# VH-VL binders against Counting factor-associated protein A (cfaA): the designs that were tried, part 29

Target 1, 212 residues: Counting factor-associated protein A (cfaA), of Dictyostelium discoideum (Social amoeba) (q54z64)
Amino acid sequence: QFISIQKYDFSGNCKNSSDSASSFEASSESAAICMQNDLLSGIVTNEGVCLIFNEVPTTFIISTKGDYIVRSIYDINDNNCQGGIIENKAIEIDECFVECADDYHGSTYLFSTETSLNYPSNTFMEISYNGECDGQWKTSFNYLQYYIVNKCNVAHEIETHTFSVGCNSTSSWVSEYAGEVCTVEPTVTTSYPIVDNCGDLDNSNFIDYCNI
Below, E stands for the ipSAE of ESMFold2; O stands for the ipSAE of ESMFold2 at other seeds; V2 stands for 0.75 times the mean of E and O plus 0.25 times the DockQ between their complexes.

## First folded at step 11 (VH-VL; framework fv_libivirumab)

Design P30k (from Bmdv with heavy chain S30K K106T; at its last look DockQ between E and O 0.65; V2 from the best seeds 0.00; counts 0 for: pae O 2.1 > 2)
Fold by ESMFold2, look of step 11:
Formats: sequence, C-alpha cells, structure tokens
Structure P30k (fold): chain C 212 residues (1-212), chain A 122 residues (1-122), chain B 112 residues (1-112)
Amino acid sequence: as target 1 above (212 residues)
Amino acid sequence: QVQLVESGGGVVRPGRSLRLSCAASGFTFKNYAINWVRQAPGKGLEWVAIIWYDGSNKYYRDSVKGRFTISRDDSKNTLYLQMNSLRTEDTAVYYCARGGYSYGYTYYMDVWGLGTTVTVSS
Amino acid sequence: DIVMTQSPLSLSVTPGEPASISCRSSQSLLHRNGYTYLDWYLQKPGHSPQLLIYLGSYRASGVPDRFSGSGSGTEYTLKISRVEAEDVGVYYCMQALQTPLTFGQGTKLEIK
C-alpha cells in the first residue's frame, strides 16, 4: 500500500501547541484541523523508500505498523538510509500534525494510507520511478511529490515571504511575493524546464510532470 | 573521527593526465555524495564535480566536462578524479567535500579534506 | 548558471563589533519545497573551507549563535553579531539549488 503525506495551509493559532517549529515533534490533531485549510502539496510513496521530508532537514523511511505510520529518521546526509536509525516516531493513521513557527504561523500535515495511487489535479509533480528510463512511471514509481499550482505558501523560516507554484507542458515556475499573501504581482518569478533525468540499472529515474 | 584526505597532486605539463584520490574514514562512505572543489592560487572557490552515493549520477562544471571523470570505489572508501588533457587553468588546490544530492535537496558540504595541489605548467 | 555576487569584497572590523556580508544571486534560490538553497562557508587563513550556514539560515554543527543567515528573493545576508579574532578569513556564499554549484567571489574579513 501507499503512504500519503499532505501539507495543508495554516492560518490558525498555535498558542496552545508545541513551539518546536523546526522539528516533526509538533502536536498531532484530528484530521478535521488539517481539512479546515487548503491542500498545498504532498507526497505519495511506497513503504521503505528513503525520503527527505521537506519541512525538517532529515532523511527517513516511512512504514506502517498496525494503526500507526512510523518514521525511521536517519542523518540528513545519509542519502541511502543505510546508517543507523537516529529515532523512530509513530503517529496514528489519519492524524493531523500542526507544526508551528510562532503563535500565528505554521503548517499542518496529514499522514494516511492508500490502496491505490492517487494524486490531485492541478499539480506540478516530481516523480521517482524504477526500470528503464522511458517515462513510464505510473506502474513503477517509488514516490511522487506534488505541489498544487496557484496556491499561496509561506517560505520556510521566512515570516513575510510567500510563494506560489505554476507549470505548463514545458516549464515550471516559482513566483515570490512580498508579504503574507500572494494577492499582488510577484516580486520575482523563476522558471525551470521540465526535467527528465535517468539513473543506472539499479537506481531510480526522475521526471517532472505538469498535471493540469 | 570523520575525515577526508586527498592525494595524487603534483606538477605536470599541459596535455598530461593526473588522478586524484580522496580517502574517507569515520563514516559510511557509500551513503554520501562527494564533491570536488578547487581553488586556484589567490582565487576563490570553484566547484568541479559531484558523484551521487550510487555512483551513476555525476555532474561537472562545463570547463571540465569531457576531460575530468569523477568516480568512487565504495569497497575502498575512496573517491577519484581522473583529470585528462590538463590545462594551465586547472592549476589549483583540489578539495574533496562530503555532501548529499537528492532530487530537490541541498548540496551543502559539511566535511572537507585538507586539499592536494595540482600545478600545470609549461 | 546562477551567478553569485558578494559585497563587500573585504572589510576590517573592530573586535566586538558586528559585521554583515551580502550575497546576491542572478535568480531566486527559493525552491518550490519552501527552502532557500544558500550556504555560507568560512575559509580561515591556511585552512580548508568550513560550513557555517545551510538552507539560508540553519547553523552547522559547532557554529556559534553569533552567526546568522537571512534573506529572500535574490538578496542574502550573513551577520556576525560580535566579531572575534577567530572569525578572520574569507567568507563565501554558495548557491546549492542547481548544478553547477557556484560560489560568490569571497569577502575577506580582517581585524582592525
């Protein structure tokens, strides 16, 4: 089965939550808290894949045990998850984490399991897949990371800087905005070509995909 | 303790070849991406190449593409830089530096060697 | 290729006083994952470089909290709140967003 990590927008109050803004130690909440806000991005992955979690500088493997999803955390520079496990953290399936940057800023995450490959429309996707480098990723993927296009995000560690993601068939871009919302024209837009990058016989291939 | 030690530097004439080695100890070498970074006399730092932990993904600066080959031997905990068709502009101290590359992840280099000097002169 | 430009290229600082080093990139270093891919390195006289700051603002292990990194868009800053004698050397910013990785020209910090 697949594990889904969804990142939702946060506009609430972190006053009575943990203040460990740079760690995955944020207090868990019911799924309803996550679903009060818009979905911004996420990951769909097979179990046992070595991942870097975007909201903390860690390398980890995700697995399931009963009603729990377990993160096995490795050194950030351990790109293969082959060193020693630093820590195991468990969360109940369908639990919502709230991670606070300060009393009024943070992010929320929902961890769940899925029996089939699902991902939202209107996304820019980065996909890792196995096998021959031929672009046929849907039946052999390791994980995919997606970003909802035209949704406003708060940059990590930057309180008054926001951004949005866009894409078309040939490129993707990141548009940055001054301030707390993405309602004015961007101050900077950075464009990237669609990537198709091949590994070797035993390693993953990587492709970009604009799903709009 | 975590350590990188470069070797194989020397003085050579243009057009010749040289092979640099970087011996790793104190960490699980096969789990890490490793870089070569160089510094010409009196100049700043210049990134040269990176090799992923799996050995298949390699990236080079344009000025060395086709002439330099980065490689690794995980059984010997050793990184290599094969430098062919050397030019006077390749004269520099060459550092190996431990860091990671994963799609979309940072390339920061947290452990550096002491460097080995390559001099290419007529 | 992303061009990194540092300013000033040199500065002299009275011990105990603050210092600030700027770095400008030819394109934004903000990735769609929300992280800023800028690192800072210090090369002390006669030594190899050492990592100070990564991902824009994270201090490397063993780096004192008087060092801080910040920035947005294409402008980035390394600050030293109170310069000490051991801080002399050349400071480099580096973009870590894409290959080829590129460094700024360096900023030489000296004690007055």
Scores: ipSAE 0.489, ipTM 0.764, lowest interface PAE 2.1, mean pLDDT 81
Fold by ESMFold2 at other seeds, look of step 11:
Structure P30k (fold): chain C 212 residues (1-212), chain A 122 residues (1-122), chain B 112 residues (1-112)
Amino acid sequence: as target 1 above (212 residues)
Amino acid sequence: QVQLVESGGGVVRPGRSLRLSCAASGFTFKNYAINWVRQAPGKGLEWVAIIWYDGSNKYYRDSVKGRFTISRDDSKNTLYLQMNSLRTEDTAVYYCARGGYSYGYTYYMDVWGLGTTVTVSS
Amino acid sequence: DIVMTQSPLSLSVTPGEPASISCRSSQSLLHRNGYTYLDWYLQKPGHSPQLLIYLGSYRASGVPDRFSGSGSGTEYTLKISRVEAEDVGVYYCMQALQTPLTFGQGTKLEIK
């Protein structure tokens, strides 16, 4: 089984939350409530893989009975999830979670499990995998991150700062916009070449892929 | 307590070599990327090099590439900077600093040593 | 290389009054993951640098809440809401988006 983490746009209100800096404030709602908003990005991972979630080293495992996901959070400087766990959180499968930054800003997440690999079209993807770099990453990947192309996102530290992600066969880019919405004209666009790290000296193989 | 202690600085002539050491204690050294940062007298901070937790990924500023080698010995909790072909411009206080690496962790440096002074003069 | 430019390079502040330090980058420090890779450090006289702010606006452990970071595009700001005597030193911004990591020139803060 795979663990799917979907990040949705947030347009609700966190006013009743006294801890607006807290992640994953348990707002147990059905998956349909998350899916009323735009999907922005996501992660598909195998169990127990060390990955960066919200810039914190993290592992996810499915509980023994399969009824929740355990998120283990490591010290921000524990780059390989080899130190002590700082915090464990139990996450309901198929429940909508809201993470608040302040009274009016946050993110929503949907955690689920799947027996087959699924990811949306029109995405820029970054894939960590092991094995041969011959187009068969789907059977050997550790985790993948995807970003929906041409969707408006709010930056984490400043919710009046917005951006979108784009890509084509040779490059990816991030476009920034003034204010709370992505207008027609970005204020700045930063481009990156498509990166293929197959066979590099990193711990595991890593590729970029524009899935359009 | 978490601590980094540099040693091996000194006064040398141009063209000579020095080896700096950074001894780590109070944390699991092998889990962290470590940086060297230098500061010339009366000047600002200048990043020099980083080595990842796995010891094989190393990055250098252009002005020291080919002359300096960063390395680590996880069994001794020690970071090294081998500085060859030293130039007058390398004169600085050298700090080691604990931080992350390029692929999804932050590069911020939360623990710094007290520094060791390298003076390159004729 | 990403060039970091600070202003002012020196400032003198009356205790209890606010201070503001600007940092400009030669390219955006916003990553597609939504985080801005800009850090702030303070070097007190005779001391090693210490981390104040990371990822644009997050305070490091033990840093008082009178310190705040913000920014957009290529312009970033460190604010001190009420300057105290212990805040004296040189402040550096640093981009953490890519190697080589690069610092601004520093801003010397003094009490007047």
Scores: ipSAE 0.531, ipTM 0.781, lowest interface PAE 2.1, mean pLDDT 83
ESMFold2 (binder alone), look of step 11: mean pLDDT 92; pTM 0.949

Design P56r (from Bmdv with heavy chain S56R K106T; at its last look DockQ between E and O 0.54; V2 from the best seeds 0.54)
Fold by ESMFold2, look of step 11:
Structure P56r (fold): chain C 212 residues (1-212), chain A 122 residues (1-122), chain B 112 residues (1-112)
Amino acid sequence: as target 1 above (212 residues)
Amino acid sequence: QVQLVESGGGVVRPGRSLRLSCAASGFTFSNYAINWVRQAPGKGLEWVAIIWYDGRNKYYRDSVKGRFTISRDDSKNTLYLQMNSLRTEDTAVYYCARGGYSYGYTYYMDVWGLGTTVTVSS
Amino acid sequence: DIVMTQSPLSLSVTPGEPASISCRSSQSLLHRNGYTYLDWYLQKPGHSPQLLIYLGSYRASGVPDRFSGSGSGTEYTLKISRVEAEDVGVYYCMQALQTPLTFGQGTKLEIK
């Protein structure tokens, strides 16, 4: 089975937090809402894959137990998840929840399991896969990360900024906007060529896919 | 406790080879990506190479590609830098530095060695 | 390669006063995952470098809260709210978005 981690536009309330100098523990006090129109990005992976979840800069492995998905959290520099587990956090499958960064910022998530590979249209996708570098990633993928194109995101940084992701058959890009709302004109747009990286990059292959 | 110790520096003529070692202790070496960073006399820091925890994924700055080889032996907790066809511009203090890598794009280097000096001169 | 440019290259600060160091990148360091891949290091005289700030604004273990990082796009700032004698050294920004990793040329901080 597959584990799906979806990130949504922030819909919670992080007001009950401690002093601003501290990193915040996840809070689900406010009723979180995970509506399809609010989907920003996601990850599809198998159980036991070592992931770095950049929304809270930690490294973790995901597993399932009954109605719960368990994140086993490691030090962020432990990029193969072989060191000691710092914390285990259990999250109900199909329950929308919030993780807070500070009093006013957080991320809204939905963790689910699926029996077949699913991912949305209108996405820019980054895929890691094994075996022959032949583009046949669906049969051997380790994980995929997707980003809804032309969707406004709030950047995780100390000043409020927003950004959107775009792509076509040859390039992807990130457009940044001043302030908390994506305005009519970006302040910076950064373009990247589509990756199809084989050969000397380990047995793992990396491919970008503009799923438009 | 947590420690990186470089060795193998020295004075060599251009065109010669040198192998640097970095001995790690106090942490699970096999879990971490390790970098080489150098600093020419009186100059700033310059990243040289990284090797992932898997020992296979390696990346180099362009000026050393084809001449330098980074490698690791996890059973000995040791990082290596084989430097061939040395040039005078390779003269520097060479540091090994522990850092994360890969899927989080977190390349920060939180533990550094004391450095070993390489001098390439005629 | 992403070019990192620091200013000023040298800074003299009266003890107890704030200091600010700027870093400029040749392209945005904001990744599509929402994080900004900019780190700050301090090299004290006669020592190897030490990590101060990672991912733009996170303080490394043991770094006092008088150090803070900010910025976005191509412009980044390290601030020291109250400079102390132990803060003397050369400060480097580094982009961590892609290999080859690249440093700024350094900013030497001295006490007046």
Scores: ipSAE 0.555, ipTM 0.779, lowest interface PAE 1.7, mean pLDDT 82
Fold by ESMFold2 at other seeds, look of step 11:
Structure P56r (fold): chain C 212 residues (1-212), chain A 122 residues (1-122), chain B 112 residues (1-112)
Amino acid sequence: as target 1 above (212 residues)
Amino acid sequence: QVQLVESGGGVVRPGRSLRLSCAASGFTFSNYAINWVRQAPGKGLEWVAIIWYDGRNKYYRDSVKGRFTISRDDSKNTLYLQMNSLRTEDTAVYYCARGGYSYGYTYYMDVWGLGTTVTVSS
Amino acid sequence: DIVMTQSPLSLSVTPGEPASISCRSSQSLLHRNGYTYLDWYLQKPGHSPQLLIYLGSYRASGVPDRFSGSGSGTEYTLKISRVEAEDVGVYYCMQALQTPLTFGQGTKLEIK
């Protein structure tokens, strides 16, 4: 089985005090909506694979009964997940949720499990696989990260501005826009070649793929 | 008690070689990318080279490519910089600095050594 | 190479007053993952550098909360809300998006 982590347009409101000492109870919690057309990006991974999630080394495993996913968080510098776990979080499967950065900013996620490898069309993909660096990634797959092409994203922890991802067979790019809307004219566009990065020492390979 | 200690600096004529060492302690050395950063007397910081945790992915600033070689021995928790064909502009304090890596590229350097001085003069 | 340009190159600040240091990059430091790869370092007189801020706005362990980072596009700012005597030194921004890693020229902060 595979673990699917999908990131959506932020749909909730994070305006609640995190100060447990003086906070008043509310009768409702932040609502979250994970609609298909709001999908921005995602990860598909095998259990126990060390990967970077929200810039922190992380592993995911499915619980023994299969009813939730355990996210294990490692020190930011533990890039192989070989140190001690600093935090475990239980994540309900197929339930949309929000992780807040502050009162008005956050990310909306949906975690699920799948019996076959699935990922959307119209994506730029970064794929990790084992074995020879020959591009045959599907049978030796570790994890992949995908970004929906031409979808408007809000930049993390920066004053309100937006960006989109694009690609073709030779290049990928990131286009930035002023304000909360990705208009037709970006303010900055940065291009990258499509790459195939072979990690012979640890037997891991990485390949870019424009899936359009 | 995380620390990095550089050694191997000295005074040398142009065209000669030196090898710098950086001894690591208090952390799992094999998990980290390690950098060399230098600072000429009275000047700013200049990144020199990085080696990834895998010991094979190595990157250098253009002015040292072909002359300097970064390497690591994880069994000894030690980083090396082999400096050949030294020039007067290589005169600096050389720091080793612990950094992270990811395929989102994060090369911040959270732990620095005290530095070792290299002087290249005739 | 991504060129990093700092301003001002020196700054004299009355203790207790705020300070602001700017850094400009020759290209955007925003990655497709939504994070901005800009770090700030402080080198106190006679010492090696220390990390202050990473990924544009995250404080390193042990760094006082009077230090904050922000920015957009190709322009980034380090702010010190109330300068203290121990804040004296040279501040550097560094882009961490791609090799070669590159620093700004440094900003010397002094107490006046």
Scores: ipSAE 0.536, ipTM 0.785, lowest interface PAE 1.9, mean pLDDT 83
ESMFold2 (binder alone), look of step 11: mean pLDDT 92; pTM 0.949

Design P57k (from Bmdv with heavy chain N57K K106T; at its last look DockQ between E and O 0.59; V2 from the best seeds 0.58)
Fold by ESMFold2 at other seeds, look of step 11:
Structure P57k (fold): chain C 212 residues (1-212), chain A 122 residues (1-122), chain B 112 residues (1-112)
Amino acid sequence: as target 1 above (212 residues)
Amino acid sequence: QVQLVESGGGVVRPGRSLRLSCAASGFTFSNYAINWVRQAPGKGLEWVAIIWYDGSKKYYRDSVKGRFTISRDDSKNTLYLQMNSLRTEDTAVYYCARGGYSYGYTYYMDVWGLGTTVTVSS
Amino acid sequence: DIVMTQSPLSLSVTPGEPASISCRSSQSLLHRNGYTYLDWYLQKPGHSPQLLIYLGSYRASGVPDRFSGSGSGTEYTLKISRVEAEDVGVYYCMQALQTPLTFGQGTKLEIK
């Protein structure tokens, strides 16, 4: 089975929350809404994979009964997830929830499990391999990260700064906008080539894929 | 108690080799990526290389690629920098620094050693 | 390679007064994950560098509240709200978005 982590446009309210980050809890003054047209990005991963989630080394494991996901959090510099678990959080499967940074800022997530690999169309994807790349990433990948093309995102720690992701067969890009809305004209656009990192001596074991 | 200690610096002629060591203590060495950063006399900081926690990923600045090799021995809690074909422009204080790695990881270096001096002169 | 340009390169400040150091990157440091990959380091005289700010605005452990980081796109600022004698040294910005990691030229802060 795979664990699917979907990030949505923020739809909750963190006011009067018991803390700035909570699992299995929506704030007392908001209900989270996870509509597919609000989907911004996501992760599809195998169980127990060490990955960075919200800039913290993290593993995800499906509970014994299969009714929730255990998020295990490691020290911020423990990029191998081997230095002992700092915190475990239980995340309800198929329930939309908000994780708060402060009273007015947070992220909206939906965690689910799936028996087959699924990911949206119109995405830029980064696919992680276990060791050497074998050219058949759908059967050998570690995890993948996807970003919905042409969706307006709010940058972390700068709520009046927004951005969107785009790609084609040769390039990906990030377009930035001043303010809380992605306007017609970005202020900065940064382009990157689509690369297969598996062909380099010091490669990062990722490939880029524009799924258009 | 968390510390990094560099050694192996010295004075050598151009074209010669030198091996730097960085001894780690106070943390689980095998869980962390480590960098080499250098500082030429009177100049700013310059990143040199990084090795990932399992030794599988290594990156170098272009000016040292092919001449320098970063490696680690987890049984000795030690990072190495093998520097071959040394040039006068490699003259610097060399620091090891504990840090992350790319693709969603941050490259901020939270623990630094005291540095070891390499002088390359005719 | 991402070029990092600091200004000013030297700054002389009266104790108790604020200071600002600017850093400009040759391309945006905003990653598609929504984080800005810019760090600030301080190298005090005779010492190794120490981390002050990471991801543009997060203070490292033990760093006083008088230090703050901000910025977006290609422009970033480190502010010290009230400069103290212990703040003397060279400040470096560094992009942490991609290899090779690159530093600005440094800004030497001294007390008048």
Scores: ipSAE 0.561, ipTM 0.788, lowest interface PAE 1.7, mean pLDDT 83
Fold by ESMFold2, look of step 11:
Structure P57k (fold): chain C 212 residues (1-212), chain A 122 residues (1-122), chain B 112 residues (1-112)
Amino acid sequence: as target 1 above (212 residues)
Amino acid sequence: QVQLVESGGGVVRPGRSLRLSCAASGFTFSNYAINWVRQAPGKGLEWVAIIWYDGSKKYYRDSVKGRFTISRDDSKNTLYLQMNSLRTEDTAVYYCARGGYSYGYTYYMDVWGLGTTVTVSS
Amino acid sequence: DIVMTQSPLSLSVTPGEPASISCRSSQSLLHRNGYTYLDWYLQKPGHSPQLLIYLGSYRASGVPDRFSGSGSGTEYTLKISRVEAEDVGVYYCMQALQTPLTFGQGTKLEIK
């Protein structure tokens, strides 16, 4: 069974919330809404895999009854998730919620479980897998992270501006835009080659994939 | 009580080799990526190399590539920098610094050692 | 390589007054995950560097509230709202987006 984490365009309201600012706990005075046309990005992972979620080492495990997901948070830069859990959070399955960073900033998520590996088309993907560095990631994958191509995103917590992700068979890029919405012309575009980033020990590999 | 302590610095003539060590304590060394950063006398900071927590990836600045080798021994909680074909411009204080995560994520260095001095002169 | 350029290179501040240090990058430090990979370090006289700010605006543990980071795209600012004597040292910005990691040339902060 796989855990699917979908991030949507921010909805809901963090102002005057009972949540603390910069907390990972969900709170809102208004209902969060996860409309499929608002999907921005996501993660598909096996249980118990150490990955970075919101820049913090994290594992996700489905509860024994299968009715919620346990998010375990580890110390910053603990790359193996072996230094001890500093916080556990229970996450309701199939319920849209908001996680607030402060009064005006948050993220909207939907956590679900899946019996097979599924991910959207029209995405740029970053995939973690084990074994030989040969691109055969589906048989040994740990997790994947995907970004919907040509979708307008708000940059996280430094200043209000927007960006979009694009890719083709050889490259991926991030385009930045002035203001609160993506315009037709970016102010800057930064391009990256599509790469298979092979591990030297334990055969831990990371590959880019443009799913267009 | 997270601590990093460098050793192995000294005075050496150009073309010779040195091996620097960084002893880690107070944290589980095998969980962390570690960097070498250097600072020439009277100058700013210059990143040298990083090795990932499992040793799977190693990156170097261009000026040391082919001459320096970063490595780790997790059983001894020790990071190494093998420095071959030393040049006068390699003269610096060398710091080890904890930080970094796999592929495309941040490399901010949250814990630094005290440094060890390497002087290359003839 | 991403080039980081700091301004000013030296700054003399009366205690209690604000200070501002600028950093410019040769390309955007915004990652597709929406975070900006810019860190600030302080090296006090005779000491090792210490992390002040990561991801552009997040204060490292134990860093006083008078330190703040801001900026976007290629331009970033570290502000100290009220400079104290213990703030003396050299401040460095660093990009953490990709290898090789690169620092600005440093800004020396002195008390008048």
Scores: ipSAE 0.581, ipTM 0.808, lowest interface PAE 1.8, mean pLDDT 84
ESMFold2 (binder alone), look of step 11: mean pLDDT 92; pTM 0.953

